# Designs tried in a protein design chat: VH-VL binders against q9h9l3. Part 48

Target 1, 176 residues: q9h9l3
Amino acid sequence: PRKMVAIDCEMVGTGPKGHVSSLARCSIVNYNGDVLYDEYILPPCHIVDYRTRWSGIRKQHMVNATPFKIARGQILKILTGKIVVGHAIHNDFKALQYFHPKSLTRDTSHIPPLNRKADCPENATMSLKHLTKKLLNRDIQVGKSGHSSVEDAQATMELYKLVEVEWEEHLARNPP

## First folded at step 19 (VH-VL)

Design y122
Fold by ESMFold2, fold request of step 20:
Structure y122 (fold): chain C 176 residues (1-176), chain A 123 residues (1-123), chain B 111 residues (1-111)
Amino acid sequence: as target 1 above (176 residues)
Amino acid sequence: QVQLVQSGAEVKKPGASVKVSCKASGYTFTSYYMHWVRQAPGQGLEWVGWINPYTGFEWYAQKFRGRVTMTRDTSISTAYMELSRLRSDDTAVYYCARSGTYYYDSGPRFDPWGRGTLVTVSS
Amino acid sequence: QAVLTQPPSVSGAPGQRVTISCTGSSSDIGLGYEVHWYQQLPGTAPKLLIYENSNRPSGVPDRFSGSKSGTSASLAITGLQAEDEADYYCQSYDSSLEGWVFGGGTQLTVL
């Protein structure tokens, strides 16, 4: 059996008008929620929009941030061979510029049994904040100073645990 | 139609450099990765590396690090691969090939491929 | 040398079924990385044949199919036709090499 981790990333805006999402923080937790990785990351392109209200990233965080190429290597080494859980996880993998195996990827934004537990439509895209409040009775992403990727990764892992047995059995019968 | 048009064949001497171009058309150049793959005469396919045309991020197979540079010019939708300190065993057809950036955007598969650029290295 | 192992050649008569194996390791196919297949007709560039283990792109006949199990993948071709005579390559990602890898290629001969 493979070990499981959860990942969450924060993005800043690069490129024309700051429309490109570039990795600026990444947090990885293990099954028990212990932090395995939590670093600020310096994008290889000029930052146009820190997106601080959502990302929590400020200019001072970039002063000693790990350059993207180095951070990517560190992160991929942690992810290799593991089941990786995330929320809208395609954004995280696109920012890492990495294709994690589909068979080892879990996305809490689109798990029908999880939506059902939250009394939401099975095929709806649900926010992490909403699911966490409804199913774990916890408030995350509070305030206007940005999200905590550690907090979000931990919440994502706890949400997945609620449906883990059912969903792993479903994926075994229906390989991606 | 999506097309990758590569530069013409080149003959080089050992120790020289070569720069092969791959011009993309029929799609948004910066929305897909570009890979380079080579094939020596009578041999199989060998991955050289890739570039993200939007960010300029590049990654090379270990064998080519220190000798290969991949770049792009987004204003003309063109990717480049430069190989330096050429040896006779660098004689090959060099292909460019497009891949997606995540599974919902064509995934990691290489499609389409350019027609290839023959690089011959001889004295 | 090729990272993924394929038989160097395979042959079959028209109408027959052949399979081409692709054997990787615990750092590529065995870690769950998907397998893609390419057909290279004589004198041409490779062409995508099968992607993500078993999917056929539009225009590829349903007599081509792919599968993956453990550290290996397989390409099956049924109803062999003369135009199937080509070289076939498998491809995956290898975490130890930190990059994309190909099989050594299989030359299919239609007798």
Scores: ipSAE 0.829, ipTM 0.924, lowest interface PAE 1.0, mean pLDDT 93
Fold by ESMFold2, fold request of step 20:
Parts: sequence; C-alpha cells; structure tokens
Structure y122 (fold): chain C 176 residues (1-176), chain A 123 residues (1-123), chain B 111 residues (1-111)
Amino acid sequence: as target 1 above (176 residues)
Amino acid sequence: QVQLVQSGAEVKKPGASVKVSCKASGYTFTSYYMHWVRQAPGQGLEWVGWINPYTGFEWYAQKFRGRVTMTRDTSISTAYMELSRLRSDDTAVYYCARSGTYYYDSGPRFDPWGRGTLVTVSS
Amino acid sequence: QAVLTQPPSVSGAPGQRVTISCTGSSSDIGLGYEVHWYQQLPGTAPKLLIYENSNRPSGVPDRFSGSKSGTSASLAITGLQAEDEADYYCQSYDSSLEGWVFGGGTQLTVL
C-alpha cells in the first residue's frame, strides 16, 4: 500500500471581479494528522479579493509568503506517489495547476459510503463542516476569521479513515 | 468549433530566435492550458512546455529552460512560444495543443492540436 | 530519446487485430499517471485517439481500445482498415522530469 496524505488549500480571488481562485495557503498532513507542510503562498497574479471571511488570508500574510512557483514545487514533491485525500479536491489540484493520478485521489465530497454514514444523499456533495459535525462530533471552521487549512486537512483525513477499508476495496474492483 | 490556428513557416539562421503564434477560437481561451510540442523531421513528439493563459504561469521541460519563453495575449486569444539561440537540431514542426485544467472538464488530454509551424534552422 | 518505449513499427492485414505497447517507468505510468494515445496520419497533426487509459472521444470507432497495467499501456485496434495506417504515440506525465512525455511512436502498416 501507498502512503497517504490529506491536503487542504485556501484560495483568494484574482482576475476580473476576483472570480478566479488562486492558491494562497496549503496544508498537508500525514495519516496520523501530523503537519507535513503549511505555508502561505503568494499568487503570481494580483489579488483582487482576499476572501478573508473564508480563506483567513490577509495582506500581512502575503508579505513573507512563498512565491507560487516555489511552493508548487515543494507541494508536488510531497504529493508525488501518494494517495492524496481532500474535500472537493479537484479545486485544490486546479489551484496547483497539477493533475494527480485519478487512481491515487480520494475526494471526501464524492464518497457514497461516507454520505450514507452521515445520513446524506449518496450522490450529493456535502460540506466538510457538515460531514465533520455529523461523523466526528466536532465543529470546524468556527467563527468569521476564516478557515484553518490544517484543521480542515486533519478533519478530511479522519473522515476518510471511516470508510477507508470499504472504499479502497471498491476502487480496487472499480479502477477510476 | 474549437480551432487553433498557427503562424506560417519560418526559416532562421543558427543563433537567431523564433516566435510562433497560436490563435484560439471557439472556446474561452483563459479557461484551458496551452501546450507546445515539437516534432523534428522523421522523429517523434517532444513536449516543450505549457502556459496557463489566464495567470501567465508557465512551466517548461528541463531541456528548454533558459531558451524558451511562453507568453499570451488574452485580448486576441493568442499564445506564443519563443525559442532563442537556435541550433540546427531545433528544426522541427512546432504544435500548440489545448488541455483542460481538471478532470471534470476535458482533463489533461491534448485536444485539439494546431496544424503545426515548420521552423527550419540552417545557415 | 523517447521516455516511453514503443515498438518502432507494427503491421497487420485488413480485418486483423494489432496491439501497440507503451512501456514507461516507476516515475510515470508506474506511479499511476494516465496514458493518452494520439494518431498521426501522414502529413497531419496528431489527433486524440484514447484518453485517460481507455476512454474514446466522440467520433473514434469502438475498434480502438486502450488498457494499462503496471508500468505499461496497450492500444488495441481490431478490424484493421487501410485508413488506420498512421503513426501512433502514447503520452503520460513523468514526475522525475516534471512534465509530459511521449513514446517514440509506432508506425502501423496495413498490408
């Protein structure tokens, strides 16, 4: 079996009207929830909307942030060859401008057994906050100062563990 | 219909530079990546690099770093590849090719391709 | 030199089945990166034939199929026809090279 990590990213708004999501923080945790990577990242484009109420990103965080090209290289070295768990993870990979192998990707927003455990429709995309509350009895993303990508990555890994055996067997029978 | 229209053939001397263009139509130019691939006469395909047309972020194959520059002009939906310090072994057809930005929308596959631009480097 | 290894040529009679192999390494196909296939007819640009190992884009006949196992991929063409005479390239991503890589190409001759 491959090693497993969980990732979560915070995005800021770039482009016209701030509608493009650009990477401004990335956190990666191992199977046990230990932090392997947690950096603020300076997007290559002008930031139009910090989206602080969700991202937690403020102007001062960008002063010492790692430039995107450098951060991307660091992150991809950690992800290479690993099963990567995330929530709506396609947004994270898109922000990294990277295609991780489908066979090594686990998206907690699209796992029917996980939704079933949460008494949610199997084909619905449920928020990380909702699944974490229902299945782990924990509140995350508390308050209005923004999300913690470390907290979110840790929650995502714990959620995946609830269905890991079943889902890994399913994927072995039904390769993506 | 999605189309990639490339600039015409070029003849260059060793040491010169060439800039090839690729004009996109039939889709939102900034929503997809643009790749450049070359093919020397009688040889296979070689990936040169890509650009994200929206952000301008570029990534090049190690072989071309320091000699290639990829840019774009979003106002005319056009990507560019410039190769400097040309050598005779840079003689090739240079293709642009589009890819998606994530698996739910086209994914990493190259589709479509431009028809190619022949660049000939000779004294 | 091509990163992915393909046979330089393959041939078959009309109606027969041919396969084209594509062998990579532990840093590309072997790490799980998907394989894509392109057909290049003489004097033309490459055209997408198979993507993400086994998917056919619309307009590609079902006699073309792809598969992947371990560090290798295979393109199969059944019911071989004269218009299938072309060069075929496999493609994947390689983590060590940090970029896209192609096979050296396979020239298919229809006898």
Scores: ipSAE 0.794, ipTM 0.919, lowest interface PAE 1.1, mean pLDDT 93
Fold by OpenDDE, fold request of step 20:
Structure y122 (fold): chain C 176 residues (1-176), chain A 123 residues (1-123), chain B 111 residues (1-111)
Amino acid sequence: as target 1 above (176 residues)
Amino acid sequence: QVQLVQSGAEVKKPGASVKVSCKASGYTFTSYYMHWVRQAPGQGLEWVGWINPYTGFEWYAQKFRGRVTMTRDTSISTAYMELSRLRSDDTAVYYCARSGTYYYDSGPRFDPWGRGTLVTVSS
Amino acid sequence: QAVLTQPPSVSGAPGQRVTISCTGSSSDIGLGYEVHWYQQLPGTAPKLLIYENSNRPSGVPDRFSGSKSGTSASLAITGLQAEDEADYYCQSYDSSLEGWVFGGGTQLTVL
């Protein structure tokens, strides 16, 4: 039986115009919501836009941040062999420049039973904030300080647990 | 009409360096990863490394770390692979090959491939 | 030397079915990483034949099929034709090596 973890990443803007989304924080929690990993990450290129209002990342967080390639290695080591749960998880994996097996990936932004449970169209892409409020009666991503990747990862895991049995059965019958 | 055009054949002496180019056309160069794969005469395929032309991130097979450098020039949609301290067993056809950035585009499959660049290392 | 193990050669008569195996380990195929297959005709660059275990790109006939189970993958060719004579390579990702890996290649001869 494979272990299950949830991941959430925060990105900052790099490149000439700050359009490159670079990993600046990554949080990984286990099935119970315990934090396995939570580090600020230093992009290889100069940060042009911290995107603080969304990312919660500030300049001070980069002072002792872990270099990207080192952090990437640490993160991949944790993810290897795990069922990885995330919301719009393709963004996280792209930021990591990594391909996790499809069969071991769970994206809560693309689980029809989860949307159905939240009285949303099954094929719609709902935000993590909306689903968390609707199904867990919890407010996340509040205030002006930006997102908390730990909080978001925990919420993602809790949401998945609501449909885990049904979805895992579905995937067993319909392998990706 | 996606095409990868590689530089011409190279003949090098042991200890020298070689830099192979791969010019991409028919698609957005920075939207896909570029891989390098080599094939020694009569042998199989061997992955050398890859680069993300958009971010500049590169990662190499352990065998080549410290000896290979992958770069790109986005202004001309060209990827480069430089191999230093050449040895006779580096003689091979070197291919560039494109892959996607995630499963919803092309995923980690290599498509298309360049025609290859023969690099011969001999005294 | 290749991380993924393939038979060095297989052969079949026209119209027959042939199978090429690709055996990995617990650090690559066994971890769930997808398998891709490539066809390399003599004197040419490899061409994508199967992607993500069992999908065919446009232009690849349905007589080519791929499957994956456990730590192994398989390429099946039905209705073997003379033009199928080529080298075939499987590819996956190895977490321990932190990179993509190929099989040793299989030379298919059409008798």
Scores: ipSAE 0.941, ipTM 0.964, lowest interface PAE 0.5, mean pLDDT 96
Fold by ESMFold2, last read:
Structure y122 (fold): chain C 176 residues (1-176), chain A 123 residues (1-123), chain B 111 residues (1-111)
Amino acid sequence: as target 1 above (176 residues)
Amino acid sequence: QVQLVQSGAEVKKPGASVKVSCKASGYTFTSYYMHWVRQAPGQGLEWVGWINPYTGFEWYAQKFRGRVTMTRDTSISTAYMELSRLRSDDTAVYYCARSGTYYYDSGPRFDPWGRGTLVTVSS
Amino acid sequence: QAVLTQPPSVSGAPGQRVTISCTGSSSDIGLGYEVHWYQQLPGTAPKLLIYENSNRPSGVPDRFSGSKSGTSASLAITGLQAEDEADYYCQSYDSSLEGWVFGGGTQLTVL
């Protein structure tokens, strides 16, 4: 049986007008919520907009941050061969510039049974904050200091566990 | 409608460099990855590397690191591959090919391909 | 020297079925990475035939099909036609090489 991890990333703005989303922090937790990886990452391009209100990233975090090419290698080594859970996980994989196998990818923003448990329309895209409050009775992303990718990855894993048996059976019958 | 138009055939001496171009049209150039693949005469396909035209991030197959450089000019929707210190076994047709950036945006499949650029290295 | 192994050639008569195998390793197909297939007619660029194991792009006849199991993938062609005579390549991602890899190619002859 494959091991399962959850990932969450924080992005900063690079490129013209800061519109390109570039990886600046990545956190990976195991099934039990233990932290396997949590690093600040230096984008290869000039940072135009730290997006601190949401990302929590500030200039001081970049001083000793791991360069993107190195961090990407470290992260991909951890993800290889594992079921990876995330929320709107396409953003995380696009920031890593990597295609994780569809059969090993789980996205809590696109699981109809999870939305039903939260009393939400099955095919609506619900925020991690909303699902976590509704289903886990936890407040995440609190305050103005930005998101914690560790906290968000842990919440994502706990949300997946609520539907894991049903969703894994669904995917076995309906390969992506 | 989507097209990749490559530069014309090149004849080079060993030790020289070659730069092949691939001009994209019919889609947003910066929204897709660009790959380079070569095929020596009578042989199979060999992946050379890729570039993200939006960020400029590039990654090369191990065999080509140190000799290949992939770049782009977003103002003219054109990707480039430059191969240096040419040897006779670099004689091949060099293709560009587009891929998506995630599964909902065409995924990792290579579609379309350019028609190829023959590079001949001979003394 | 191809990372993915394909038979060098296969043949069949018009109307028959052929299969082309693509065998990888635990670092590519066996790790879960999807397989794509390309057809290369003589003197032309490769053309996408099957993507993500079994999907056909628009314009590819349903007599072409793909499957994947374990470390291997298979392309099946039914109702062989003379125009199917071409080279066929499988492709996947390899985690140890951190890059895209192709099979060595299979030359299909229609007898």
Scores: ipSAE 0.800, ipTM 0.912, lowest interface PAE 1.1, mean pLDDT 93

Design y122
Fold by ESMFold2, fold request of step 20:
Structure y122 (fold): chain C 176 residues (1-176), chain A 123 residues (1-123), chain B 111 residues (1-111)
Amino acid sequence: as target 1 above (176 residues)
Amino acid sequence: QVQLVQSGAEVKKPGASVKVSCKASGYTFTSYYMHWVRQAPGQGLEWVGWINPYTGFEWYAQKFRGRVTMTRDTSISTAYMELSRLRSDDTAVYYCARSGTYYYDSGPRFDPWGRGTLVTVSS
Amino acid sequence: QAVLTQPPSVSGAPGQRVTISCTGSSSDIGLGYEVHWYQQLPGTAPKLLIYENSNRPSGVPDRFSGSKSGTSASLAITGLQAEDEADYYCQSYDSSLEGWVFGGGTQLTVL
């Protein structure tokens, strides 16, 4: 079987009034939740709003951060050929400026069997925090000091495992 | 209407540079990637590279690294491709083409294309 | 040369069915990257025909269809018409080249 990883990213605000989201941290974990990658990343644009309450990113993190072009190369090397799990994962791929094959992409924000397990409408987009609380009995993203991309990637992998057999069989019969 | 309008044909000598422009209209220029693709006479399509018009981040096919530069001017919604140290085998039609940045909004497909700019390199 | 392999030419009579193959490698189509198809009428720019393996953009008739399996993709055209006479290119992403790649093109002749 193809190896599977989970990814989560933290974004800062760039562009006019800080409205554009740019990658500033990326964490990747393996199937068992072990950290494969966790780096602060210097965006290619001037940072207008660190969004620290949500991102956890502060100015000091950028001092020795890996430049975006280099970090992107490192991250894509890890992702290539793997099934990549994430939550609203296409936002992470957009921040990486990369299109991962749809057949190798798993988005826990849009898996009908996972919503069903959480007693949510199959077509609803549910937050990672909500699904994790309902299905894993864990609180993540606690407080206002920012999200942990390692914690979020680990939670995302655990959520996917709950539906992995069913969903992988569905995708094999119904290629995206 | 979504439209890509390219600059006119160019004739250059070997060793010179050429800069081709592609002016976008009918959509938000900074929300989509811009690609450059060339086609030598009687030959197929060859991807040259792309630029994110918002950030200026660019990526080139390995064959062209060191000779190509892609830029843009967001104030006039225009992308540029400059190719230096021209050789006779750089004679081609150079197309710009737009792609999306997100699978659920246009995706990676190239649509639309400019009409092309013929660059002729001859001694 | 072209990274993806296509037959240089195919032909068919009006009303018939033709297929155009596109063969890649384990670093592009075989690694899961989607295939897109473009039609280039003589003297014109390419035009999007099929995207993400099998989807038709608005305005492309349903007699055009695409499929993908393993390291290969196919474009099928049924009910062949004279205006279908054109060059056809497949496209994918290649991880080893770190970029977009095209097939060499297929010239379709309507007999």
Scores: ipSAE 0.806, ipTM 0.918, lowest interface PAE 1.0, mean pLDDT 93
Fold by OpenDDE, fold request of step 20:
Structure y122 (fold): chain C 176 residues (1-176), chain A 123 residues (1-123), chain B 111 residues (1-111)
Amino acid sequence: as target 1 above (176 residues)
Amino acid sequence: QVQLVQSGAEVKKPGASVKVSCKASGYTFTSYYMHWVRQAPGQGLEWVGWINPYTGFEWYAQKFRGRVTMTRDTSISTAYMELSRLRSDDTAVYYCARSGTYYYDSGPRFDPWGRGTLVTVSS
Amino acid sequence: QAVLTQPPSVSGAPGQRVTISCTGSSSDIGLGYEVHWYQQLPGTAPKLLIYENSNRPSGVPDRFSGSKSGTSASLAITGLQAEDEADYYCQSYDSSLEGWVFGGGTQLTVL
């Protein structure tokens, strides 16, 4: 079986009115929750909105941030060939402007058994915070200082592990 | 309907530069990637690079890095590919082609394609 | 020359079934990246024929089908028709090259 990693990214707003979501931090953890990658990333364009309340990104984090294209290369090398677990992972991959194979992608925001386990509607899109609290009895994304992508990636991996067996079996029978 | 209208044929000398344009219509220009693919006479397709018109992100095939520049003008929904230091083996039809930004918005398939722009490099 | 390997040519009589293979490697198809197929009629731009291994866009006849297994993909055309005479290209993503790659193309002749 392929190695599994979990990814979580934080984005800032660039472009006109800050509507462009640009990668500003990326965290990748392995199956055990060990951090494989955690870097602040410098977008190629001027940051208009740090979205700090959500992203946790501040201007000071950009001082020594890794340029996007360099970071992208580093991240892609880590992800290549691996099953990548994320929550609403399409946002992460879009920010990376990358297409990871669908067959190697796991989105915890779209796993019905996970929602069922959390006593949520199977076809609903639940937040990572809610699922983590419900299923792991852990509080994440607390306070007003912004999210921790490492914490979120770890939580995402732990959530997936709860349904890994049945979901992998499901995917084997129903390849995406 | 979705259309990609490319600029006309070009004839260039070796060492010169060429800039091909691709004007998009019938869809939101910034919601899709724009790819460039070339095809030498009687040869196959070769991916040159792509640009995200929304972010400005560009990425090129290794073969063309240092010689190719892809840009876009969102105000007129137009993508550009400039190839410099032209050589005879750069003679080809250059296509622009659209793809999605993620699987839920058409994914990495190229559709549609422009009609192509013939670039001839000859002494 | 091309990263993905296709037979240079295939031929078939009208009504027959033909298959076009697309052989990749562990850094592209074998890595799990999806395969897309394009049809290029003589003197025209390529047209999307199959996307993400086996899906047909609207307007593409069900005579065309795609499959993927291991490091290779295949395009099958049943009920071959004269208008199917064209060049066919497979496409995928190569992680080592950090970009999209095409097969060398296959010229399909309808006898």
Scores: ipSAE 0.942, ipTM 0.965, lowest interface PAE 0.5, mean pLDDT 96
Fold by OpenDDE, fold request of step 20:
Structure y122 (fold): chain C 176 residues (1-176), chain A 123 residues (1-123), chain B 111 residues (1-111)
Amino acid sequence: as target 1 above (176 residues)
Amino acid sequence: QVQLVQSGAEVKKPGASVKVSCKASGYTFTSYYMHWVRQAPGQGLEWVGWINPYTGFEWYAQKFRGRVTMTRDTSISTAYMELSRLRSDDTAVYYCARSGTYYYDSGPRFDPWGRGTLVTVSS
Amino acid sequence: QAVLTQPPSVSGAPGQRVTISCTGSSSDIGLGYEVHWYQQLPGTAPKLLIYENSNRPSGVPDRFSGSKSGTSASLAITGLQAEDEADYYCQSYDSSLEGWVFGGGTQLTVL
């Protein structure tokens, strides 16, 4: 059996108009919610928009931030061989410019049983905040200070645990 | 139609550098990754590296690190591969090939391919 | 040289079934990374034949099929035709090399 981790990333805006989403923080937690990785990451290009309201990233966080390519290596080392759980995880992997095996990927934004449990349409894309509130009775991403990728990763893992048995059985019968 | 047009054949001396271009058309250049793959005469395919035209991120096979540089000019939808300190065993057809950025968008499959650029390194 | 291992050549008569194996390791195919297959006709650029283990792009006949299990993948061609004579390459990702890798290629001859 493979180990399971949950990942959540925060991005800032780079490029001439700040439209390029660049990785600025990555958090990885284990099955129990223990933090395995949590680092601020320095994009290769100048940051135009910190998107602080959403990302929680501030200029001060970039002072000792880990350069992207170094961080990418550290992150990929942790993820390699693991079942990786995330919410809308394609955004995280795209930011990492990495392809994790589909068979080892779990996206809580695309798990019909999870939506069903939350009384949501099975084929709808629900927010992490909504699912967390509905199923865990916990408020995340509150206030104006921005998101906490650690909290989001932990919430993602807890949500997945609710449907783990059922979903893993489904995937075994229907491998991607 | 999606098309990758590569620059013409090159003949170089050992120790020289070569820069091959790949102009993309028929799709949004910055929405896909660009890979470079070479094939020596009568040999198999060898991955050289890739670049994300949107971010400029590049990553190379270990074998070519320090000798290869991949760049892009988004204004003309063109990717470049420069190989320096050329050796005779660098003689090969060099292909550019497109891939998606994630599984929902074509994924890591290479499609389409350019027609290739022959680079000959000889004394 | 090639990280993934393929037989150098296979052959078959028209109408027959042939299979091409692609053997990887615990750091590539065995790690779960998808396998893609390419067909290269003589004097031409490679063409995508199978993607993500078993999917056919539009235009590829259903005579071509792919599968993956453990550390290996396989390309099967049924109803072999003369036009299938080509080189075939498997491709995957290797975590230890931090990059994409190809098989050594298999030359298919139609007898």
Scores: ipSAE 0.941, ipTM 0.964, lowest interface PAE 0.5, mean pLDDT 96
Fold by ESMFold2, last read:
Structure y122 (fold): chain C 176 residues (1-176), chain A 123 residues (1-123), chain B 111 residues (1-111)
Amino acid sequence: as target 1 above (176 residues)
Amino acid sequence: QVQLVQSGAEVKKPGASVKVSCKASGYTFTSYYMHWVRQAPGQGLEWVGWINPYTGFEWYAQKFRGRVTMTRDTSISTAYMELSRLRSDDTAVYYCARSGTYYYDSGPRFDPWGRGTLVTVSS
Amino acid sequence: QAVLTQPPSVSGAPGQRVTISCTGSSSDIGLGYEVHWYQQLPGTAPKLLIYENSNRPSGVPDRFSGSKSGTSASLAITGLQAEDEADYYCQSYDSSLEGWVFGGGTQLTVL
């Protein structure tokens, strides 16, 4: 059986007006929520907007951060061959500049059975904060000092476990 | 509409370098990846590497690391591939090809391709 | 050597069905990486034919179809026509090589 991990990333703004999202932190947890990876990452281009209110990233975090090319290699080695769970996970893979197989990707923002369990429209895109409050009775991303990517990855894994059996069977019958 | 226009054919001697250009038009150059693929005469396709034109991040097939450099100039929507220390077996048509950045926004497929640039390495 | 294995050639008469196989490994197709197909007419650049295993871009006839199973993929062409005579390449991503890989190509001859 394939191993499963959850990923969450924090982004900073690069490029014109800081509109490009570039990877500045990545956390990976295993099925039990144990941290496998948690590093600050230095983008290869100038940071225009740290987005600290959401990202929690500050200039001092970048001083000793792992350069993007090195961090990407470390992260991809962990992800290769595994089922990867995330929330709006396309943003994480775009920041990594990597195409993980669709058949090994699980996105808690787009799982109809999960939405149904939360009494949400089955095809709506739901926030991690909303789903976590409704289904796990927890408040995450509290305050204005930034998100914890470890906390978010752990919450994402717990959400997926609520629908894992049903959704894995669905995907086996309906390959993406 | 969408076009990739490549520089003209080149003839080089062994040991020299060549720099091929690929000018993009009809789309936002920095929103898509650019790949380079070569095809030796009578042979198949071989991926050389890619560049993200927005960030400048590049990744090369291991065979070419240390000899290839991919760059871009966003002000003129142009990608470049430079291959150094040329050998006779580097004789090939070199294509640029565009891909998306994730599955829902064009995906990893190569579309379109440039018409190719013939690089001939001979004495 | 090509990383993905294709037959060097296949042939068929007009109206027939032909298939072109593409066999990879446990580090590419076998890990779940998607397969794309390109058609190359003589003297021209490759053109996208099938993407992400089975999707057909606009302008490609529905006579072309793709499928994937295990470590292999297949391109099927039904109602074979003279203009289908070309070289065909499969493509995927390989985690061990950390990059995109192509099949060796298949020359389709229309008898």
Scores: ipSAE 0.820, ipTM 0.920, lowest interface PAE 1.0, mean pLDDT 93

